# Designs tried in a protein design chat: VH-VL binders against a2sq57. Part 10

Target 1, 206 residues: a2sq57
Amino acid sequence: MARKKQSGGRKVEGWKAKNWYKVHAPEFLGKQFIGEIISSNPENVPGRVLTVSLGELIQDYSKQNVRASFKIMNVAGDAAYTQFNGHEMTKEFVRAMVKKRASRVDSTITVTPLGSTRELQVTITAFTINHARLSQVQELRAKMVKVVEDSAKEADFESFVSAMLKGELSKKMFAECKPIFPVRRIEIIKSESVSSAADRAAALIR
Key: E = the ipSAE of ESMFold2; O = the ipSAE of OpenDDE; V2 = 0.75 times the mean of E and O plus 0.25 times the DockQ between their complexes.

## First folded at step 6 (VH-VL; framework fv_pozelimab)

Design k1D (at its last look DockQ between E and O 0.60; V2 from the best seeds 0.00; counts 0 for: pae E 4.4 > 2)
Fold by OpenDDE, look of step 6:
Structure k1D (fold): chain C 206 residues (1-206), chain A 120 residues (1-120), chain B 107 residues (1-107)
Amino acid sequence: as target 1 above (206 residues)
Amino acid sequence: QVQLQESGPGLVKPSETLSLTCTVSGGSISSYYWTWIRQPPGKGLEWIGYIYYSGSTNYNPSLKSRATISVDTSKNQFSLKLSSVTAADTAVYYCARDSYGSEWYPLDYWGQGTLVTVSS
Amino acid sequence: AIQMTQSPSSLSASVGDRVTITCRASQGIRNDLGWYQQKPGKAPKLLIYDASSLQSGVPSRFAGRGSGTDFTLTISSLQPEDFATYYCLQDYDYPLTFGQGTKVEIK
């Protein structure tokens, strides 16, 4: 009596239908549609990051060389909602701002806006008209850092980011640095959301 | 052509304040670091400090506590005050333009200098 | 403060001689060095900037070289009007500092 080998039917793992999610910018940036993400599981959608042109997002041509990143935080139906994750100026744009016989003054700081638990690492760059002496570079750096720090102390997260992306902080830095040394331009060329020590610790416990 | 001319008393008593003015002609006080330098008789040159056209100042640490540089844009002048002078402050004082940051020339224009003697 | 050391403090030379003055910085100053000429009773005059760039109107017999910490001023053929005191200046950082000077005297 030949034992019929029960052909273990390969459970065709059913092609889980992929759903499209419409991703929206944060409210303080107008909740605009910024793209679509496809996923077979809505639980896998949070944590994804989308990068878009800031110029397109806020309808400011002057910001065409800035890319803003948004992290999906939650999904409701076919809509995905994001928080600001950071921004970066294009390398080409930054390079184009560097002139011969001029100084580039960089400073990276981490700030925590008022009432926020979120930390933002900010990279500031000043482009001088001509070459600056060491102490002048230091003074410019200190001034820029102070402006950004002071702004973070006075503004909530959304207001701070808005001011940063709109160039208000850059204008303020420029105004305060100009009396020190001939500067051509000051830009926040990059920001990045940094997980708090607490968040990092929490992640280690998981 | 930019010209600088120092003016002030050639004699100052000990413990008093030395006061000098530099008058700039042939150009406006703008976008430069207006500088004071001194030279004791038979000795080398010592940088005192500068004032930027905006009013920003920097001083030699050796003189920071005693030196004050100011600018009067309306008169196209900048000035030096040095307090609590001693015989060691006897020197020829020069005003100069430092065009660093604008035209790349460190201390490219100088006044003729003025001798200030500290004596009782 | 950055210290500038010139050598020699003084030298005697004849017209037509090649003269070399050296300046050493206590730390690296890139090419942020100037050379000045001072005649008695006169203000210093800028000769060389950026270590090797000749100021406008300065004779080509003057040449500056160097970078980092060691710099040289060379007068290829000394002329009668070149007898003076020469100073190096670092403009890398504040406070600006001069060398102690080199007096070039007629032999």
Scores: ipSAE 0.822, ipTM 0.927, lowest interface PAE 0.6, mean pLDDT 93
Fold by ESMFold2, look of step 6:
Structure k1D (fold): chain C 206 residues (1-206), chain A 120 residues (1-120), chain B 107 residues (1-107)
Amino acid sequence: as target 1 above (206 residues)
Amino acid sequence: QVQLQESGPGLVKPSETLSLTCTVSGGSISSYYWTWIRQPPGKGLEWIGYIYYSGSTNYNPSLKSRATISVDTSKNQFSLKLSSVTAADTAVYYCARDSYGSEWYPLDYWGQGTLVTVSS
Amino acid sequence: AIQMTQSPSSLSASVGDRVTITCRASQGIRNDLGWYQQKPGKAPKLLIYDASSLQSGVPSRFAGRGSGTDFTLTISSLQPEDFATYYCLQDYDYPLTFGQGTKVEIK
């Protein structure tokens, strides 16, 4: 890590001693150390978001252009614990997949994994080998959406996120779309944890 | 060079099923979309539908209730069945190759055509 | 279904003439248009794909132009073998649809 631990020092009116907090990924991703946060007050640490290379997090070089973000939920001692906040392929990486004579099929959907109170908004993108006709584009979109929705209904939050980040959902979508039209690549290029409609409605009523 | 050839009965009775086979040579049927088109005498061309080598089909809505296209990969053939025919189904029937992945040339190879007459 | 309308329905021309055939789509189809030549008793033959791209083995006197809804096929110097019926085809969406044809006849 690049950040130094801060220890000690005389307090003067208006100045606060700072502490280092070690930030850890969620347990289902190996609880790996992902960075440090400096703060004078542990109450100000929750809510902060850290972004790391997914390739480094899961030890998979093929994921170097994928960023995963984690939101700090609590602190205990000098440790801060996170939950999954989202992931995104870098814009440069996604741009490199676009080809002029091919079709790009996009869909953004919101899923709620089995038993979860959190929703995930995911952006699914298919890149065809060549130009697809409109009805083929629509059929590809419907199939890739169905695969992701069905997977979310059958998996808890942690299992769904793990399958998504490791590329298992992308492989399943590719296999199921292959009979429809030649696809070069199907990826979930972005995900974002969002508040549920129930939570939003409750906030408005109060 | 890929070759397509239609075969089947040239006469079909009204209300019966028209059945045609297209034999593909000089190329694999497992690579492309395979299409049936027809042309009534003295009239224009009508797209009937396609089959993808995986078995996926799509049909002209005007014929969907009566048309069935199938593929036999082991024989390198695909077929058309058109049920409940009438005199209006009298036409020259063509099979054709449609686009696939890296080769974007829609309907680039056609069979020679076969006339099917519907009469009592 | 997308309707394709050709004009004229027929024309008479002499060898060496410049001939222009038009095709209009009932909605925008980008450049997803092909041109086909059909001689009597023969299957159609692909001439032009993607509105303007010449198929391999087709003489350069054939040229396609257009995008959206309005398309043209031009034969810059008509040859004896060019007397045929010409069809446009949209391949933007299913069902694939052809124009009604343009018969080019010798005068």
Scores: ipSAE 0.273, ipTM 0.693, lowest interface PAE 4.4, mean pLDDT 87
Fold by ESMFold2-Fast, scan of step 6:
Structure k1D (fold): chain C 206 residues (1-206), chain A 120 residues (1-120), chain B 107 residues (1-107)
Amino acid sequence: as target 1 above (206 residues)
Amino acid sequence: QVQLQESGPGLVKPSETLSLTCTVSGGSISSYYWTWIRQPPGKGLEWIGYIYYSGSTNYNPSLKSRATISVDTSKNQFSLKLSSVTAADTAVYYCARDSYGSEWYPLDYWGQGTLVTVSS
Amino acid sequence: AIQMTQSPSSLSASVGDRVTITCRASQGIRNDLGWYQQKPGKAPKLLIYDASSLQSGVPSRFAGRGSGTDFTLTISSLQPEDFATYYCLQDYDYPLTFGQGTKVEIK
């Protein structure tokens, strides 16, 4: 008893009253429960990033190898609410898409969805059925980049992310690239939320 | 088994359009690149251009303004039209299949070639 | 366009001789190079693809080597049916370009 009470008094007080916060996905992804975090202070909860299986989140087990990341933006009571922060296909899943004698075409671009104050850096990769020559590789890269950029100009942040995660952008890229060269698969294998140039400029002025 | 056969007029007048057709037999025209190549008498080989079965084309810059390649998948044929011909276009014209990857090779099947002479 | 230069333009050889033909690309083309044999009045025939891979049905006396910009075709023991014109082709990029040819003639 005495030792238990005394040892409690020696601990950092800020950590003795910890609370659990239930973290929820954004509304456009169903506000589903995605996990719990522990903190002694609600002010320390915003800014944390939680990564979960996309397949479990949207109840589509074909997407079990896709991981989605969410950044906590605010806390209300015992609930924490998030914004989409990015996604990544597992290394094993991407590796399984590689075939002998085929070409891999990669491109990383930054897009700003319509009306968005947020930028998204996306990595697109295409796998061909057969070996592609340099001009075909360059034409495939240009076409898949254009499809993604055009989609971003026509959709708000949530709509763009939803289309990306559901595979709608992959289908569109495939359809546009198929007449150029035999394509087996095209995917956006990674995305990451980045600070806008305007936000960075504002921080430097103030 | 796959065979290619060129056909078309052997004589073309200057300033007119040279028209050749390649008929593919023993295999499907789909899923391949099909190519035209020419060889002037006593000279080397010149790649003219390709057509993918989807209709996508690419041409040698030296001939791009005059060359048109088309494909007719229902007839298993592809064709070359070369406009505004001169004596310099006199050559043996070959059609060929272009393929890649496992079990495939660049310009692996060729037609026998057809001589086209440009003269009055 | 990628320029392909062959040397020599012609050579004279006897049956049983070792013959070497060289091909040089104006820029790096990895191993995307083929060799073709053309006999008078006939279409070219693919001998070697990917710089060194022998096409099915082609005699083992034909061998290709090289990568990047410098390539060779060797015929280790020339036979009567080997007297022909030989062409290299780069298939790294469009337009596809051939060397000017090397004529192998009877001595």
Scores: ipSAE 0.335, ipTM 0.693, lowest interface PAE 3.4, mean pLDDT 86
ESMFold2 (binder alone), look of step 6: mean pLDDT 91; pTM 0.932

Design k1E
Fold by ESMFold2-Fast, scan of step 6:
Structure k1E (fold): chain C 206 residues (1-206), chain A 120 residues (1-120), chain B 107 residues (1-107)
Amino acid sequence: as target 1 above (206 residues)
Amino acid sequence: QVQLQESGPGLVKPSETLSLTCTVSGGSISSYYWTWIRQPPGKGLEWIGYIYYSGSTNYNPSLKSRATISVDTSKNQFSLKLSSVTAADTAVYYCARDSYGSEWYPLDYWGQGTLVTVSS
Amino acid sequence: AIQMTQSPSSLSASVGDRVTITCRASQGIRNDLGWYQQKPGKAPKLLIYEASSLQSGVPSRFAGRGSGTDFTLTISSLQPEDFATYYCLQDYDYPLTFGQGTKVEIK
């Protein structure tokens, strides 16, 4: 996404006047102000995605290299309201976690939180202290996937996302994997909202 | 300097349980995999199994039904029990440290070995 | 289980000779291969790890090569203390498996 100018003044032309919309995070993340969008037509504001530093959103400097994305769902007056769309750790941050002779164990899974119609695709990455043997790689992958899947079965969408973004799931995965093999770090490096099964079925039969 | 020492009865009767203990000195048992390996007289080496200091175990499928490895972190020891022994279990038994995972060295320190004879 | 086959089973050599021992894995094990030396009545000692990395304190005359399925251990100038049995070990996966051993005897 291109850099967005912050402006103190406006030049307008009658019916083509542009308005500023104040975008707010979802209620479960405190409805905090996360940015402003400018548009001449309120109908083209919903559907836009705004990405912000998670560290700024939750006031935690350890999360400055994590970016959270929010999709605008509706507009009311000059305010725009969003839903969580996903997150991503910067590529530079993830690359810095790789050490020579260490193993990287990756897994991508789709989870449906308890009582949710929304699905979330998550990518889990574990970094070991040193190179792991095949059985340890397979066991670590299975364990980290199970922890995340079990957490999704026990939490609604908002609770699951909060646990994920605040590092509670990473802490749980680390604790469960530590008895298997020396791990340096385990993270959910990416998440992305995916369409429902019904939406996919409808698109397929078009 | 890390040292390992095997101890336990040198003679076991057929059908009984072979019990050995490895005492670790000069270093902590924490953070490593600890392994048992055996060698019948005049023959090659056979890996029996490991225990991670956390208690997690893995066994050679050929011995899995009879072998149990346990760790006692407070005594800095780990032990092997092998049930229903026969003459085929007569061997020198070694304990070894597997620093792979924490360092780079597979089976880097070994005990001196203890001969266990299965006979009536 | 991964089968490890060594060749030869035994060899006779003189001090100063170049000795080569071969180890073959039944499947690809990358470079997850170690070499161990065992003298009569003693425990095995790690010589080489990761196919070619020399363990600290081991003389430079010992060298390992190979990757995948075919590996060699070379002793460039055999010394009296090198007469022993040598074992390869794959540590790619559990159970860990050893070759049957190669006995290096004085000629």
Scores: ipSAE 0.531, ipTM 0.785, lowest interface PAE 1.8, mean pLDDT 88

Design k1W
Fold by ESMFold2-Fast, scan of step 6:
Structure k1W (fold): chain C 206 residues (1-206), chain A 120 residues (1-120), chain B 107 residues (1-107)
Amino acid sequence: as target 1 above (206 residues)
Amino acid sequence: QVQLQESGPGLVKPSETLSLTCTVSGGSISSYYWTWIRQPPGKGLEWIGYIYYSGSTNYNPSLKSRATISVDTSKNQFSLKLSSVTAADTAVYYCARDSYGSEWYPLDYWGQGTLVTVSS
Amino acid sequence: AIQMTQSPSSLSASVGDRVTITCRASQGIRNDLGWYQQKPGKAPKLLIYWASSLQSGVPSRFAGRGSGTDFTLTISSLQPEDFATYYCLQDYDYPLTFGQGTKVEIK
């Protein structure tokens, strides 16, 4: 609530009416309704993040344990439009992949899809069938990183994210790692949108 | 029950290539890492390298420039070639199975060993 | 490469004795250490893996202990068939490296 002081004493109360905004997924995921938010000020709507079950969004029960996040970019009337902000597999789902007497190989990298100003930080996890030695762990990590980096060089942001969320990148990493060491499962368990280097540079100049 | 058996010439001339084959029976060669180890008479053990079913190999850096391990899945065999041999390469050569799948036993099955003498 | 040093290089013992052999790694190898027994004219045989896990078929008088850089193999009551050379092996990283061996001889 804004206040202003004038000769004679008077206060002006700010706008209090609340409106519902219907939030929609990006076009590459079907522009489906993903939720509603309430705000008394449409200026406060952009920048908010909504998290939904990927399984419900794409009507695939196998993805129920994957949560996708969307950031509101703009508002038109009572509709709010988003861009992909990241995803995360639930702790319970990832824990179910762990086996005693086997190895887990983790790597976090940042990729910039072809033609994109946006960067995406992704966490890749591989689960082996048996215990891997240090050099084998390093070779598996290098191979899975290369697959993801090469895929980012060949696909725009939306195509890369779609391939990631639908498990196409996991399938490719598995195929490339299988000749190196026995692998049970490879997943991109998390992704997070980050400000581009250009955006950060622009902020510093400003 | 898995059995490994080494075969190859027991005498190799200096500067020539040592060639040995390990025949695997009682199991598929594509299920495990397969390795070569040597032991000079009266001395300790030295790991030479391994091969995986895909053709992926890893070698002891001391032997990498001279050693080549290959696999023949149709014959259930894997082989070692060691080039430019000298008297220092005289040793008993063993083939062995390394861990794979749900088992984590390092070097759990060994062949009987074959003596290779490098001499004119 | 990771260097493995055994102590002693040889020892003399009588049947029924408790024998301890030590193995030291030049760097931390967690518990990625195995013990092997080699009898004259034979290939080595795996006794212990993961520093302390007894291989199937190996008598319970053999026990391994240790972690990191310092490891021991103990034979609680030496039997006639235990006179052999013993080797430790690190399988933390390639190349795999063996200790120089400890020869256990009859007193």
Scores: ipSAE 0.467, ipTM 0.768, lowest interface PAE 2.4, mean pLDDT 86

Design k1Y (at its last look DockQ between E and O 0.47; V2 from the best seeds 0.00; counts 0 for: pae E 4.4 > 2)
Fold by OpenDDE, look of step 6:
Structure k1Y (fold): chain C 206 residues (1-206), chain A 120 residues (1-120), chain B 107 residues (1-107)
Amino acid sequence: as target 1 above (206 residues)
Amino acid sequence: QVQLQESGPGLVKPSETLSLTCTVSGGSISSYYWTWIRQPPGKGLEWIGYIYYSGSTNYNPSLKSRATISVDTSKNQFSLKLSSVTAADTAVYYCARDSYGSEWYPLDYWGQGTLVTVSS
Amino acid sequence: AIQMTQSPSSLSASVGDRVTITCRASQGIRNDLGWYQQKPGKAPKLLIYYASSLQSGVPSRFAGRGSGTDFTLTISSLQPEDFATYYCLQDYDYPLTFGQGTKVEIK
C-alpha cells in the first residue's frame, strides 16, 4: 500500500493586492494632488518622499527650476497626506546664475520657526554683479543669515516655508544686501527638514 | 568724465576737527564706494575709509574712532571729518571713486588732493 | 590688515631700460592687486588692476604679473614720462593697503 506522498501545496503566498495611494500636498500649499504611490501594506507608505516641481504645484512658472519634496506622514483610505520636507533648485539653474568674475556667497543655517519643533537647514546663495572683497562677502553673509533668522522667529512653520518658497525672503534679503554691495540675485537654493535632537534621540532608543 | 574735487581748510589747529568735502561732477553719486585717502608729505598712501552710495561706511581701524564720512546726494558730495587732529594728520587728502563691485576698477578716479596742515 | 611690502624703495634707471618692481602681500590676495603711478604734486593714477589688466589709456610697456602673494610691475622700456613713484594696492580686503612705494629716478 504505497503511501501517497501528499504533495505539499506550495502556499501561493497570496499576492497581497497592491493599493494605490493618492498623495496630497500640505494644506498651506493647496492640498493638491502630487502623485500616486503603490504599496501592498499601508504601513509602509508613511516616510516615503515625493519630489515635484514647485512651479507646477503653485502654478508659478518662475519656480519651474525649484523642486519641492514632501514626506508622507499618514494615510487615510486611499489618500496620503504629506508635510514639507525641503526644496532644491536645480543644479543647472544655480550654475546658470554664476557669472564670470562675480562672487557667489553661500551660507547654510538651521532655523526653527516660531512654535515649531521642526528644524530647517537652509542654504542661501547671493550672486553678486562683480567680485566682492572678503569683508563684503562676510557682511553679505551676515545680513542674509540675519534676515532668515529673524523671519523664522516671527513666523510659524507653514508661514516661513511659504515665504521662502514664494521668494519673499529672497526679496527681503536682496533689499537688505543691495545697500551693502551690488548683488544680482539672492536665492534660498536649498532647504532640508532636519530631525530635531529629540527625534534623533528617540531614534537611538529605538 | 567723472571729476572729483576736494575742498576745505588747509590749516587746522591741534585737537580740532578736520573737515573736507569732495564734489563729484560728470556723474552722480551712485553705485560706487566713495573713498578718502591721505598721504603725509614724503610718505606713502593711507586708506581712510569709504561711504557707499547707500550710506554704508567702512573705516581704517587706525582711524575708525576719529573718522566720519558722510554723503549728500542732493549736492553730489561726500565729506570727511577727522576729529582730534595732531601733527601726524598733516597730509594731502584725496577723495577717490572706488568702482570695485560695479566696474572692477579700484580707485579709478581721484581728486587733485588738498593739503591739510595741522599746526598751532 | 594685510601688509604690502614693495621693493625696491627706489631705483635709478635710464631711458630705454627695463624696470621691475615687486610687491609681496602678507597673505594670499588672489589677483586683487592694483598698480598706481604718482608724479610729484599729482594724484596717483591707476595703471593696472586685477594684477595684470591694463587700465585704458595706459601704454603697453607696462605689465603686471603675479597671483597669491607675489606680484610684479614691469616697464619694458622706460620712457621719460615714466619717472615717478609707483605703488601697489591690495584690494582683497579692507582696509585697503598700499605698498610703501618705489621711486623710479633718472640715472
Scores: ipSAE 0.832, ipTM 0.933, lowest interface PAE 0.5, mean pLDDT 93
Fold by ESMFold2, look of step 6:
Structure k1Y (fold): chain C 206 residues (1-206), chain A 120 residues (1-120), chain B 107 residues (1-107)
Amino acid sequence: as target 1 above (206 residues)
Amino acid sequence: QVQLQESGPGLVKPSETLSLTCTVSGGSISSYYWTWIRQPPGKGLEWIGYIYYSGSTNYNPSLKSRATISVDTSKNQFSLKLSSVTAADTAVYYCARDSYGSEWYPLDYWGQGTLVTVSS
Amino acid sequence: AIQMTQSPSSLSASVGDRVTITCRASQGIRNDLGWYQQKPGKAPKLLIYYASSLQSGVPSRFAGRGSGTDFTLTISSLQPEDFATYYCLQDYDYPLTFGQGTKVEIK
């Protein structure tokens, strides 16, 4: 008979009740809890994007300056489930990697992992130990792009994203570029999911 | 202090191969680009090519078909071979370090140079 | 290949004179230009790197200026030890190329 009394919740929710939804990362990242959102209408929850620290998500301090974004695709009860939307290293972290008298080699490409309808735009950046001459910059750029493109042809979407987020692609690029010119670091500093089937379907409705 | 010293025959016959070695002392060969440059007597300087310790090379297009640069990291040396020489290849040959980065500068250390004469 | 053209090919000067040597690149090379001094029978010595930065141990009477395609080396008060041949070098791209040299002689 006697329930614990709580201030506010039972009587003040009578207008149009808003519900909390517990948002989870995709299954390949362990469905980790990544946050909560509030909405009065479950139909308004899909499509929302949450951004979290990758370091917190995978409990790895080396990833604290990497943000990962997840788009909600569906709800079940009070849970919302996501797909990977993109990632980005913070601008402060990237700026800290720049060194005087060194070169920064950038490329942005779009890949479609094996068997996926989803495209992923990635921005690849190499930081050399010192100033590279023009031909060396061009050779580094070509090698970086080839490694990422070949990796996408060999992996499904989840495997490719896991390799990217965990730094495996960066290690492969580093190993293959090192014989060309002294590199300090090669990173995929940004990724963005583009032209998803859900986004195309939503565009046709709008 | 890093020092470079060229060595090899001072006289080479026409049509033969010129072979020079640069010995690096006071530092490691493993971090830099290593370069050959030549200067015909009384004339200007010509870049021949480089080798990176990984084995990566680049050559002046004017010499690409005849020049080979190699590195031996165990001996801390790099070498130049120039095939099918003529009198036009008579020059002082220099080895040099090509640095890159914070305190290091392009072609900052040169060997003393060695004259190679191509004559019968 | 990037061509480097020096002017003049030679000059005569007295101790205490101000001397200016010009180097022009056939295309833009940013600041990727060095100046070298060579005395007879010796290897070239680096004076200036990145167009205007003075190498350690080089007297401050040497100054480099310029960017893009046009560069100068100035010796503000010529000393007896400065009589030599001077070369510019572009290190923007391969093949590395030198100017033809400028011989500075005693007048």
Scores: ipSAE 0.260, ipTM 0.668, lowest interface PAE 4.4, mean pLDDT 86
Fold by ESMFold2-Fast, scan of step 6:
Structure k1Y (fold): chain C 206 residues (1-206), chain A 120 residues (1-120), chain B 107 residues (1-107)
Amino acid sequence: as target 1 above (206 residues)
Amino acid sequence: QVQLQESGPGLVKPSETLSLTCTVSGGSISSYYWTWIRQPPGKGLEWIGYIYYSGSTNYNPSLKSRATISVDTSKNQFSLKLSSVTAADTAVYYCARDSYGSEWYPLDYWGQGTLVTVSS
Amino acid sequence: AIQMTQSPSSLSASVGDRVTITCRASQGIRNDLGWYQQKPGKAPKLLIYYASSLQSGVPSRFAGRGSGTDFTLTISSLQPEDFATYYCLQDYDYPLTFGQGTKVEIK
């Protein structure tokens, strides 16, 4: 029944022209097939968002509980091409990171990668080994934010997103926070693309 | 089994720098917060500051301009310097381990304390 | 800084008595409170951490209660070795701050 569900549920009546568009991930994430969209008019395909498992996309099963979202930007033939729109670790996965006697430190910030017209809102979460005091919580939060902001100032959009999704930013935050307080894990648990004034200005120039 | 021992001059002249060293034995100085506390004769306890084994420090705002804590992990020691002392700095000075980051115990091991008198 | 106020400043008691000492924080400190015993000429000794957790090796007659701003230390049956000064410490935030102390004296 899983096989039947995979093949059948989105069929449409055959008396009108229908086209399936094969959606591909951005080049910096391997251009892999991520799903299909059906439409009778190719003009209606751009703007749609698809969400897929990051673990399967980059073939890293440590990331199977991370969902990545992609927005279709253009269509060529039967292929649709996307840009990164955001990611999210499942709530269940994040909850599993909580341990007895641990503190959780959260921060949400907006960054603009070098040369990018797009802004990205990211949520950072740190888990300590033991119960942290208020000033340590505040110092850890400030350090996490600084690492992510500094990384965004030094990397273009694709490089920043790649580093974020592959855990390179998490490793950097951990190394910078380790001298302050015992930390067990730091992750960017969510990101979301946001419109910018530059994006809007660029869209009006056609 | 973990023991802390303060050492340094018991008499310091006004305006000079008070310098104390704490030697840790029976355990590693790594992974803990190392703290200085003082107690004027007949009075209560005042937290001076800490140093994490990494070198990160935090000081009581009342003493921040005068206090410096340093750590030497190779000697298993940490030290306090308090500049521009006055008679108000006369106290028993304690060093202590603060294990809260790795364990639950705040200030779980203390040295015996050393009396420092500030007098001309 | 978080101010810690102890009550009473001193009390007189006999062996076998139940003794209660109170500690009040100027703001909420969760359960981040410890109790320390200090005998004349000696360093303080940790009795209770996290408001109510008994430190290893400390007799069960010592008990801590409370959360937020109001805390108590109880000695259920006072022994000769318990005559000392007791301090509370908030370790919620830096600077760490002690109460002014409660002296438990022989009646």
Scores: ipSAE 0.612, ipTM 0.830, lowest interface PAE 1.4, mean pLDDT 88
ESMFold2 (binder alone), look of step 6: mean pLDDT 91; pTM 0.934

